# VHH binders against Protein AAR2 homolog: the designs that were tried, part 18

Target 1, 357 residues: Protein AAR2 homolog, of Caenorhabditis elegans (q09305)
Amino acid sequence: MGGALPPEIVDYMYRNGAFLLFLGFPQASEFGIDYKSWKTGEKFMGLKMIPPGVHFVYCSIKSAPRIGFFHNFKAGEILVKKWNTESETFEDEEVPTDQISEKKRQLKNMDSSLAPYPYENYRSWYGLTDFITADTVERIHPILGRITSQAELVSLETEFMENAEKEHKDSHFRNRVDRENPVRTRFTDQHGLPIMKIREGYEIRFQDIPPLTVSQNRVGIEYSDRLYRLLRALGGDWKQLLAEMQIAFVCFLQGQVFEGFEQWKRIIHLMSCCPNSLGSEKELFMSFIRVLFFQLKECPTDFFVDIVSRDNFLTTTLSMLFANVRDSAHAGDDLKKKTAQFKQYLTNQFKWDFNCD
Below, E stands for the ipSAE of ESMFold2; O stands for the ipSAE of OpenDDE; V2 stands for 0.75 times the mean of E and O plus 0.25 times the DockQ between their complexes.

## First folded at step 5 (VHH)

Design k52 (from k01 with Y108F; framework vhh_7yz9_2; at its last look DockQ between E and O 0.77; V2 from the best seeds 0.00; counts 0 for: pae E 6.3 > 2)
Fold by ESMFold2-Fast, scan of step 5:
Structure k52 (fold): chain B 357 residues (1-357), chain A 121 residues (1-121)
Amino acid sequence: as target 1 above (357 residues)
Amino acid sequence: QWQLVESGGGLVQAGGSLRLSCTASGFTFSDYAMGWYRQTAGNEREWVAFISDSGSTYYADSVKGRFTISRDNAKNTVYLQMNSLKPEDTAVYYCAAGDSWFYDESEFDYWGQGTPVTVSS
């Protein structure tokens, strides 16, 4: 699927597109941006004509798990990443302000070594990422500057040992007291296996979905207070919730990160259980349906067969959303129409049944 | 650069039929979803029907069973066949192209100028 971009957009990209220099990356290795990946050739040194805005760059060598990063490109920006063959990862290389003009001249001489951004998919990519901003990336992106498809895990025992060594050094210099530590921590689960966690700095910094602050069992399931608490944690910016949903989805779909899939499902479930906020958060719910539509439109068919449809998550959760909007006294006609249209789309496109009692 | 040109509107008696056409130029028609919207005096613009790039069709509840949307990619044209017309169908009808099946005006990239339809008594 392609589509011709208007000539004005093409001309704009030629004049204002960003550059990514990806120096020292091995030949015959996977490199990708957004929807497209390819094997690198001998002369590959990066990308040109990148549209301003957020993009996801990823790579892998020798069929290793993908590693990648999000970046919000500014018009005419030159981003430099350098591959480290020993660590099998990339690192940032800053371009001094007084050398930018010289780098631009060098880029003209390297033009044949720079692949153009795959514009044929840009419209679809924009639909998946239009709530993501530079602030979103800064908030969520791992501190160590990369997203890995295979989690970097550490045992609780290793973490304890690292902390004990650190505290020994600090205490030695402050107190000069040689004392045995009498406390021991157990590091195994109920099955005798090491308790594992993601190593500090490698985690994607998603919001923890807040627990309910008030529970009324007889009233039924209602998570609006949980939603309000989450929005408060996001500074009252509901667009950041949808931006996080978009980050989570791209992490799973393009980055192959199952943590992203879990966060995506948690957000959908929360949004489907908030009947009391359908009027007060109208713009959020309208935009949520739009975001979800573009995500489901771009999913491969096998995604639903192999992962989602077996768990019945989407059909069950969205049935709840559809019933809540249909039956709401607070949802306006516009939200009810958009929701009914979305239900009709899913029924026709995926043959899902939302009308069973 | 691009154009959407609507035709086929006019005056018709209640119970009658009209066929609206919209011809596109300046973009790859087959890659876009096409929709019809209508607007009556004093009311917001409302969606009527959509057809996806693959030919899947969707209708507003008010027109289901009476209106049919179709497309001819060889002619870069989308059609709206309107049967069993009611006075309530009186509106200016707009053709729109976009990558969205949504009814929201802001989600379509290209819009026609509109063609008036008046249904009497």
Scores: ipSAE 0.000, ipTM 0.243, lowest interface PAE 13.5, mean pLDDT 78
Fold by ESMFold2, look of step 6:
Structure k52 (fold): chain B 357 residues (1-357), chain A 121 residues (1-121)
Amino acid sequence: as target 1 above (357 residues)
Amino acid sequence: QWQLVESGGGLVQAGGSLRLSCTASGFTFSDYAMGWYRQTAGNEREWVAFISDSGSTYYADSVKGRFTISRDNAKNTVYLQMNSLKPEDTAVYYCAAGDSWFYDESEFDYWGQGTPVTVSS
């Protein structure tokens, strides 16, 4: 499991690491945490020595789409998930505070069934998730269900029928059978197909990006007003914007969720088109470059070729960013230097050409 | 020093059978899960079969119903009975041992040198 770790680090993690019990999960199925996934064997019942902080846990059975969740582990925490074979998902199990000591004794009997956290890539993982907090996870994570590409869809007709049944059951005339007015409505789009939506509570709750205003339509590309409105919606905390960028990326990379990719692109595009904010929001833009650098470093080269060739998003969007920073009267020397270094890295690593713009 | 030694490989006609053996020394064999992997030139190793220390067996879809893994703890030996062989089964077969929460290649610490198997059409 783990690489060659110094003994003092192993001892620290043994004392302070968290546990994940993943009970009843089928053999020969995919289980993963952070960067690493495996095909499960008979002995596997969970993980031990998980470093405190945010991690992404996921699984897949029988080639089904992955399902996963983020969790902010506390030192010594025992998190329990039970697999439900009929629903093909996991359920939470609470460990009462007065049972923690007894549960830890049970864990000693299970020690041979708990695999150690794969520390080989933990430093890189921390760099991909360091803005994410427990509050960030709670705000964005679906209220129901899990992070998955498998959408929980309903038709508008089905949702209407379910709501009508609830309203009818609240009636004062409980024994009445209403055959006089059958409730049948039709919800179709302009092509006659059923209108579908994600069932309430199952969506990943990404922050909405403010739209352009009407007056903004007549000026050049300058989205600083959108950025400031977004920052106000986040309580003035620019770190929450970067935390969402990090969650969106992990949802796409490890969760295989397309909506994460779309949100990631929206954030990058917004940040790349704010030339008037480069002075006043220096810390945000410096941190944005760092976050994006680590995200791009972790992607396979073929991933960029496929994405860029299809719609050229990164090449086009980052060309705007690089030109805006280079030409800014507001940006400080630190930001200009960091941005130029980032541009050179991308050019050398991926052979991208940003000077064609 | 630990050692895993495979034997029983060779040339066989399609539809034929072979039995591979892997004999262990230098560690407590009965405490370990055992697996068979195979590799064709230019490709990554592919998992074939696994047997836990308790004797439970698992197979890759490509060999299920044709291959049988077994162990004899008294002889420190794992076997792979390969029946109804196909040209696609042509590979170098490796025996492996490890603590097996996962049966991925990276989770096994002890490996044999491999025994070649060729299945002709």
Scores: ipSAE 0.082, ipTM 0.494, lowest interface PAE 6.3, mean pLDDT 81
Fold by OpenDDE, look of step 6:
Structure k52 (fold): chain B 357 residues (1-357), chain A 121 residues (1-121)
Amino acid sequence: as target 1 above (357 residues)
Amino acid sequence: QWQLVESGGGLVQAGGSLRLSCTASGFTFSDYAMGWYRQTAGNEREWVAFISDSGSTYYADSVKGRFTISRDNAKNTVYLQMNSLKPEDTAVYYCAAGDSWFYDESEFDYWGQGTPVTVSS
């Protein structure tokens, strides 16, 4: 029973909350914000009473891939998106500053067409995203402003050609790409298939974390150097690493972006294999455990099963973490306790076995 | 107190037709979107059709072209004309009233008790 907010709070949130207008959004389509999604009705024109902060908006037209975006809403902000039926995507509509008052008036007239932000889920959302800042979003968000479940892939060849055309606008050099010899695909994989990459501007700009090999005998693996490198890349702000972990998780959970999942795993794996950093980066690890705990706790059961079923990744990786913390001479008592509690929680809830032979 | 009362359910042969009615009381009917859901034993409730407060209609793919939802605001009644019924349409049909923002089950404010529809092969 999503307890109706007291009228005073509703009024406050109405006055201070942000607005999202989604013009021309088709009916019977999926629309979501943060932890909740709906099938849109005829009356739907957007959302009202959005609390200030970072939110994730996503939508899917019938069988189309999910598309979304992160946005840091300001108090009283009016964000206007327009759905383009032809391109099957949303476009930004800028509201000039001098028209904001008029827009606000219009919003009043449109109030019946604006759905309230689902505050019943706000606590969960906040817990899942509490390290994410506007700077994080700016850093990680695709340049072209969309997070897509289906990556717009372009062949390296196409990209190369397009770039060449851009560079040679002035030079009549008709790169006679011998269109007649289709065989010379310059960029094929070992199977002869074109190498595809995410189109420039559409990639989520995660930090580059090289994949770590999950070997069962990884007792003694030390990746602290990699962690420190990553932290340096993040300006020495360890909170940004956790923010990235949270963004990655949201991209996966709500955005249905596989790359989000992969990045999430990379981060967890890296964090689990840094025994030498357990003392020096105590706060990071304490918060890391908190973030991970919350993610796993708040994850829908079906989603969780998917995460666990694909690879004993979590069990194996967390076993390493737990062993490293337990055996660490540098880990403080508080970290050991917290980690032990977390281990116990997972054992109790999911019946996972973390005993590293 | 709000009330939704479904009627018109029953036994029908495959290929036959039924018309369900749902009469609303206790709230401003014209301000609400109305929907029909159906549920079979052991399965989750599934949406069938929606009609907005303005009269726009939407149907599940499984019933599209066969079912028609309509409303009479003067009578506070929503209808579901079901044609070309199939055994797969056998279920308890529920009427729901909610806002036209979203068509999700969780967004409906009021629910009827349901009327059973049985389609015999």
Scores: ipSAE 0.377, ipTM 0.684, lowest interface PAE 0.7, mean pLDDT 86
ESMFold2 (binder alone), look of step 6: mean pLDDT 82; pTM 0.828

Design k53 (from k01 with Y108M; framework vhh_7yz9_2; at its last look DockQ between E and O 0.70; V2 from the best seeds 0.00; counts 0 for: pae E 8.1 > 2)
Fold by ESMFold2, look of step 6:
Structure k53 (fold): chain B 357 residues (1-357), chain A 121 residues (1-121)
Amino acid sequence: as target 1 above (357 residues)
Amino acid sequence: QWQLVESGGGLVQAGGSLRLSCTASGFTFSDYAMGWYRQTAGNEREWVAFISDSGSTYYADSVKGRFTISRDNAKNTVYLQMNSLKPEDTAVYYCAAGDSWFYDESEMDYWGQGTPVTVSS
């Protein structure tokens, strides 16, 4: 509401901002971007004046799980999504470059159906996403363009049958069918249920970081070798690790995807278990603390804080980080000061106790 | 410049009916979607019903099947027919006008002064 911008900035963003057409989406349903969501009216056909950069767009029909996507909007870009009522999801529609002028003419006729981007939330959005780039989105985003808690599962049997069909179509001639040596594949688990997996192309492509275990969450754990291997996998760009931490958080908070919460925890645990890296990777650790601070500062309710602190994960894991920084001969005074300030903030805000370590 | 004026509120027994009216001036009524909202003391306003500029209607779950919203563009008036009233329907009812992007209260452009409705048990 009331977050008015100077008229010259509004005109600049109207001329240079991006558009999202969200065609055929049902009214009286949830639609959102970044931090804000609404119940759609009849007039709604999309958004205008979207600032260039990475955004998270999501929707939900009635009580269905949210479906969302990240997109890096270019200045003046027109992104088109069509809702498919039968499948209850959206499909991509490409706008050919030779049709852009006509599409912009159509946008003028649709202007009253396009809601402006909610700029009052943009500063907070930047603080939670400032490491995310177009390359980050391309690497991590599901190939088929969806972030959802509702996994696209297939049985191993279905995958086997689909692969067998593909092999048959790769051959123009068959002399005979070999019935004497059929492939025997186990399609059920130890309880007789179909073995299920995420359909190829639908998984969020997070880096592989082993899950937290209780034995790995104590003082003396050293994962610097794992950190360096992960950084090499990211092209030596430590900012991409923090970008993944930010995507994981948004996937959980706005996308309601539990795997985002698990990856967020894995990253925090890894960063808290690297005492040998505190000197050489100073900028990464300083930035990590800032990223985590903003994520916890933006927690929406005490209920959310209870979820993230369940099983004492944050208290135990950050106690290791604080002890490792305090005891490091290589950590600089600025990192030690920043972690002490962060510890004080968490103690005051959430009443977390780190002194028992 | 603009005005929305509600009328038709009052006291009614549970199970009874009321018809609320809201008359608009100072803007092109037929271009706007219209909504009804209600508020009890100390609470936020709650959406009740919505009618688009094309006449499509939508209702909160709590009133669906009991309330009917309609509009008469020739009279610049939107109506809320309230049947089978319950004590829980007791509130001040507000008329609002907006652009139909979103039904959320924060997205409405124009508001009326409100008309009280009391439903006795």
Scores: ipSAE 0.045, ipTM 0.460, lowest interface PAE 8.1, mean pLDDT 81
Fold by OpenDDE, look of step 6:
Structure k53 (fold): chain B 357 residues (1-357), chain A 121 residues (1-121)
Amino acid sequence: as target 1 above (357 residues)
Amino acid sequence: QWQLVESGGGLVQAGGSLRLSCTASGFTFSDYAMGWYRQTAGNEREWVAFISDSGSTYYADSVKGRFTISRDNAKNTVYLQMNSLKPEDTAVYYCAAGDSWFYDESEMDYWGQGTPVTVSS
């Protein structure tokens, strides 16, 4: 579908599409939206014709870590970001409502500096993110509005100290923390190194899914209770679980965020070990297979290799899924068929062996 | 019909210099960013340098400080001055024209046929 959009559609998209302005964005730097990234030229000042919905924008200056954000664009919306060269990050620039019309006029004058949204990749993007909603983004997106490949880490000690200072701003409480005795790190690991965590506000707010042990021989593990707990935490909306799976995947794929990959794996692992839920959560599992199928199908080859090379996680985990579905008395014929087809696809396409069932 | 014609390639000793030229026809040269790419046998084409329609220049790290890209709009020509050449610079060099939004290979509208550059040790 890489063909030029018909003029009528282009016009429509121009009129109804959203705009993203990146003011002061560095030249010869990576800029991306959804499934496509570029090296920016001098003319680049942003994007036009962005279809309404959730998008992922990301950038990297030279060899710097990739930073990005999810945004739910509205029709006709003008989102303005300003690049800060000092902090090497983007900042939000608010457009007052009373200035929107003027801004739109300005956009017309800037049209030559705005690149069109890459619609050739929109289908793929949509397929990868069709469960993601504005609510999902609001729930999961870091509070400070940036998704970074390199996490902003802070020592627990530093965080503790900073918080203490904030709490005692009113109290002359001179934090007698003997800054001179660095040895009293309250929070060290087993090796004596400071315990580091993601700074508050920069954390992607994924649902907490306890790590599951991947055992090749553990056909029969039942984690349905954990699944139901998770679903309850998501307000009983199973679509939000898949949305989170999709966000996690995008964070990993496009954001280069390792935490995204980890969450993605956790979700797949959990879903693969719930034989007792196969009947009661039929729709979830049907959609889960679809989502996973699409993710694997649309995944770039290089990225796929990375996924597969990671401890045979997918083959092992999916073997459990396939076995559970096959042997389930609760799984409907449709789910069994879909799962069998999916298994066959993976076997044919990637030469994966699932016979260790 | 649009055309990009590269010239200036050849054999040069390490440490030597070459100047490549690319002459454009069939489109409004001044409206396009111009770039040089290079490709070796069996490898992917790599970006070397770009010059915007306004004359801003950009270089790959591997050639920065050694190569200079320039343009003469009156002559519809883009140049690549290559100094301090290294054997690693041996490649077929391609001229490309494209919109200045993006410098990616896939975003180039027009391509030359290439000129070979060989740097001997």
Scores: ipSAE 0.427, ipTM 0.714, lowest interface PAE 0.7, mean pLDDT 87
Fold by ESMFold2-Fast, scan of step 5:
Structure k53 (fold): chain B 357 residues (1-357), chain A 121 residues (1-121)
Amino acid sequence: as target 1 above (357 residues)
Amino acid sequence: QWQLVESGGGLVQAGGSLRLSCTASGFTFSDYAMGWYRQTAGNEREWVAFISDSGSTYYADSVKGRFTISRDNAKNTVYLQMNSLKPEDTAVYYCAAGDSWFYDESEMDYWGQGTPVTVSS
């Protein structure tokens, strides 16, 4: 066993921690929260002593793709999820305000079936998520209430037919005649394969950041105008950009979500191509380096070697960041020092070469 | 105090069979879920099979269809019947007892000393 928490902390968390009831979940299946995942036992019905704040819960049966969700827990909150064996997903159960006292009595009687939150990892979890707020989760989380590691794809033809059926049902009293689209919709690509897209309600609602392109990932590029447009879209709150970076990373690392990896890379690329904003956005860039440093410490070394070998993204993009900060007249000594220390850490830890000749 | 004592390990040729036994003493066997784990040199212990106190069985994908876990509460013993053995099954096999919420190695309450199994090709 690891070390035990002080009794004072255990008592505090027992009195103020949140609860997750995860009812009907199959035994010997994967269940996780934050840094830890387990194979569920027969008495598992959920978690107790969850610290207030944002957490990521995920699960998988029979080596199926992971599904999960972010939730901002309030002190003493009771969150109830029920597993549906037929659909192989979880469903929400609302606890009416007039039934909270009864649910608290039930929790006391089933305390032995609730596993304690793994506090030994909480400091590390906080470091990965300290910019994420309830507002961040509400903005980004899929409308359907779950994040899936395998994209829920639908063909353009299937979506067209589903929308036609929905429109027919919705318009019984609004429209007197069925609407026809006289223009033929193309349902196949240049190779005759169905055109696929993410099913409505399943998409993670990340900010629209232009996708990465090798030909545009150059030292001479200046994207400060794109950064400022993005910050305006976030209400001027630069912390929400870092919160999105943290959500994308958690989706990638714990959720095994490809789109999270892509959004994480887009944010890093954008931040690495803004030499003209290094002075005006000093706090953002200082915090960005800290967030990225912590994230890179959490990835396995072999995984980074594979990423670098395939497309050289991190070495190429961070080389641009390091050169831009080093050569900036506006960056300030604090940011230059922090960036140089980060460059040295990556060089020592991963043996990457960031020096431009 | 409590003990878990494994037996039945040894040398066997590929395609052969072995039956491992684990006898418990010093605690109420019927109240605990029982599991088998294995470990090769330089690697972490991996889960092989579990049987609940009610008799429900669960297997790792690598052994499903070849291994069978069972228990005899009257004898305080859990068994692992290993059929169609492969060289990759070569490991030290550990018996464990737990009443925890999770079947992971770190969540088990009691452990045996281990019994070696070597499968030659």
Scores: ipSAE 0.272, ipTM 0.662, lowest interface PAE 3.9, mean pLDDT 83
ESMFold2 (binder alone), look of step 6: mean pLDDT 84; pTM 0.848

Design k64 (framework vhh_7yz9_2)
Fold by ESMFold2-Fast, scan of step 5:
Structure k64 (fold): chain B 357 residues (1-357), chain A 119 residues (1-119)
Amino acid sequence: as target 1 above (357 residues)
Amino acid sequence: QWQLVESGGGLVQAGGSLRLSCTASGFTFSDYAMGWYRQTAGNEREWVAFISDSGSTYYADSVKGRFTISRDNAKNTVYLQMNSLKPEDTAVYYCAAGDSWFYDEYDYWGQGTPVTVSS
């Protein structure tokens, strides 16, 4: 890299770029968008020239776990977030309509306090997020408006107590059946440690996809049937499945969210185990290979070397995908060709062997 | 402005060879991956070969062992050496520049150069 952005692109982004005001965020703290993060200066008040579309914003203070959010920016939009130093998190504050004009006037005077969007990586970002829409974000994003790299955990005992208090407050008037049998509840695991789960409202609302091993325990359930049920849950929109795959990958790669990694693997496994769907869902499978190609291209080569074992998930699962497409009587020549190209790319880039069976 | 200009096409007899060239201007050539595609009348563009910015090469099964893609960053040029040509290789050949081997995702496309292989 070494070239400046073309003037036409700069003019387009000036006219159509969005703004993020991130007020009250402490200096010398991590702030990032998409591919780039940096330590904030004393004058930092947000971002300018954000391309329209979906972006992931994240931050961390004093080496705390990352917190962030997805947002679909519209051309010229001004999004306002405020940092709360006591809770160490951000929040949306309702901006009255009369304050929008005031903030637009102030933007010209704040230009030196707004960091420009890192355009040098925008093409790569677009390739990771092009299926994600505003509807995707609304469906998946936590109700409480933030994604945390370290899960917001609560003990089962604490959750039980909180839910009991809430039910008393919210449903007492309608409760017509008083059940008096005390249930013996266990709130500790086999090691005597509290059982933990994600606090209500903090969970990323991914689709329920069965774990990898569940297929071996279920007689008569085909992976294609699971795929069709999942597509129905998404209103028949296969693009939303790929959008979810992209959300999960970004949560893992940029957000450092473990649940994103797990959901990403579940989707890859599901797609790799559907030989009966290769003809009827051709467009989905073609686009799936494209999405996965861009995702794996962005992973450092050392990532796969560091985690490589005899049971490497990607090698095993993609071997299954490649065999299923190659041997299919119903997959078209175009899907077989794209799959063979992808296999060749992975073999050359990562030195993976897909013929171990 | 940006341009990709293909050359080297023409008429050749089966079993013969041709070398296609594609010269880029108006962008930093060394930062882009380069691909060759071909199209016959009434059909979608078909991928032929791809070379990454680092020099890694990839080929369609139909041309593997017969075609060789290469690049010269000093000349802003990508080449396609086509050996053992067959009548079914007859097509218009297109050069593309981008960061993806999916043709729909390339940033730039050339105008195409025709190749006719006679029996």
Scores: ipSAE 0.005, ipTM 0.286, lowest interface PAE 10.5, mean pLDDT 78

Design k65 (framework vhh_7yz9_2)
Fold by ESMFold2-Fast, scan of step 5:
Structure k65 (fold): chain B 357 residues (1-357), chain A 119 residues (1-119)
Amino acid sequence: as target 1 above (357 residues)
Amino acid sequence: QWQLVESGGGLVQAGGSLRLSCTASGFTFSDYAMGWYRQTAGNEREWVAFISDSGSTYYADSVKGRFTISRDNAKNTVYLQMNSLKPEDTAVYYCAAGSWFYDEEYDYWGQGTPVTVSS
């Protein structure tokens, strides 16, 4: 639909809105929240009327890679970030409880410098993030408090040398331990290039899901054990798996983060290869279809230019999901009907062929 | 098969009350947000009320203070209590289930139940 929000929700946002002060950010630079970004003016100092709940804030200076963060805003909260021009990143500034009243008076004096939240896109944003909670953000967000579109990489050899230099123990003892595990000393790949990894503290802390392989896209594969292990790692809370799927998608779509795209695909593939859990995890699978529907609906029109083809990841993987649900002795009528409707929707909208079982 | 079955509509005098019910089957009701829409002759379908899966309620300005939406997950039913009815409330009322209101691609729609308010 994409139409205007009901006046009742707009009133709620005005009455219970949060503030983001983003101080010292350069003018004529990209700043965004959720679905909307713009070039900052001379007066820009942040945002007002932010709806309670999770939001993704991002920025970019002079075509530099995007950097951003997730935050779960509470009603009336005042969040303060300061831009550091030298490091080209932002830093937190705490607002002490005894200074909240003074900050509110300060906000009134700078109201013309605060941009209102783009409420016209809120419904679409809610549909992409309704499983994400403060706990989800705390679990997944990088320790250093920011998500970068261009990963901060370090070579395996450089990391090894840095760790060795910090060692207060006998270096001879460390060398003996490393020789007992020789795989630690391998620093180059099969092509002789340095093995790279994300620098500590910069990684998005997604759950460890095995990478996709060619053999994993065949009918007859059963990964319910992998799903159960993942759910146990999430404390048995299946909603946190869908929340992670939503974080991964937003990281990819808004944050331009490749690792988010990879994790999103890994979750979809796992969910598509679990015929034996369709009955025991019915609520998870019903909600998974709903989450995926909104994600695919909200993608840019040109997003599917490469993935609409017969051999793309989505058509092959979802073909397995559709066959598994159709043929299941465990799936109930409600899941089978919802899945068939979703398949029909995708066939009609994208002309995708799902009969590749 | 999935179904949304509306009931409780009919003829009522201005100032009166009606309670509409919508019973769901064939899908997990508790996972869905529920909404009520209405359509009057010659006009587009308009949103009336919405209740989230967690129970948060929202109302159109035209019905705020007069209508109350509620749900009973044990009965797979959503209700619309309509008080202080006006002739302009005359419409066919539709129940819808989806992930968010104001989405024209709701997952499920009812067949509609007519409400006529006489002056």
Scores: ipSAE 0.000, ipTM 0.211, lowest interface PAE 12.3, mean pLDDT 79

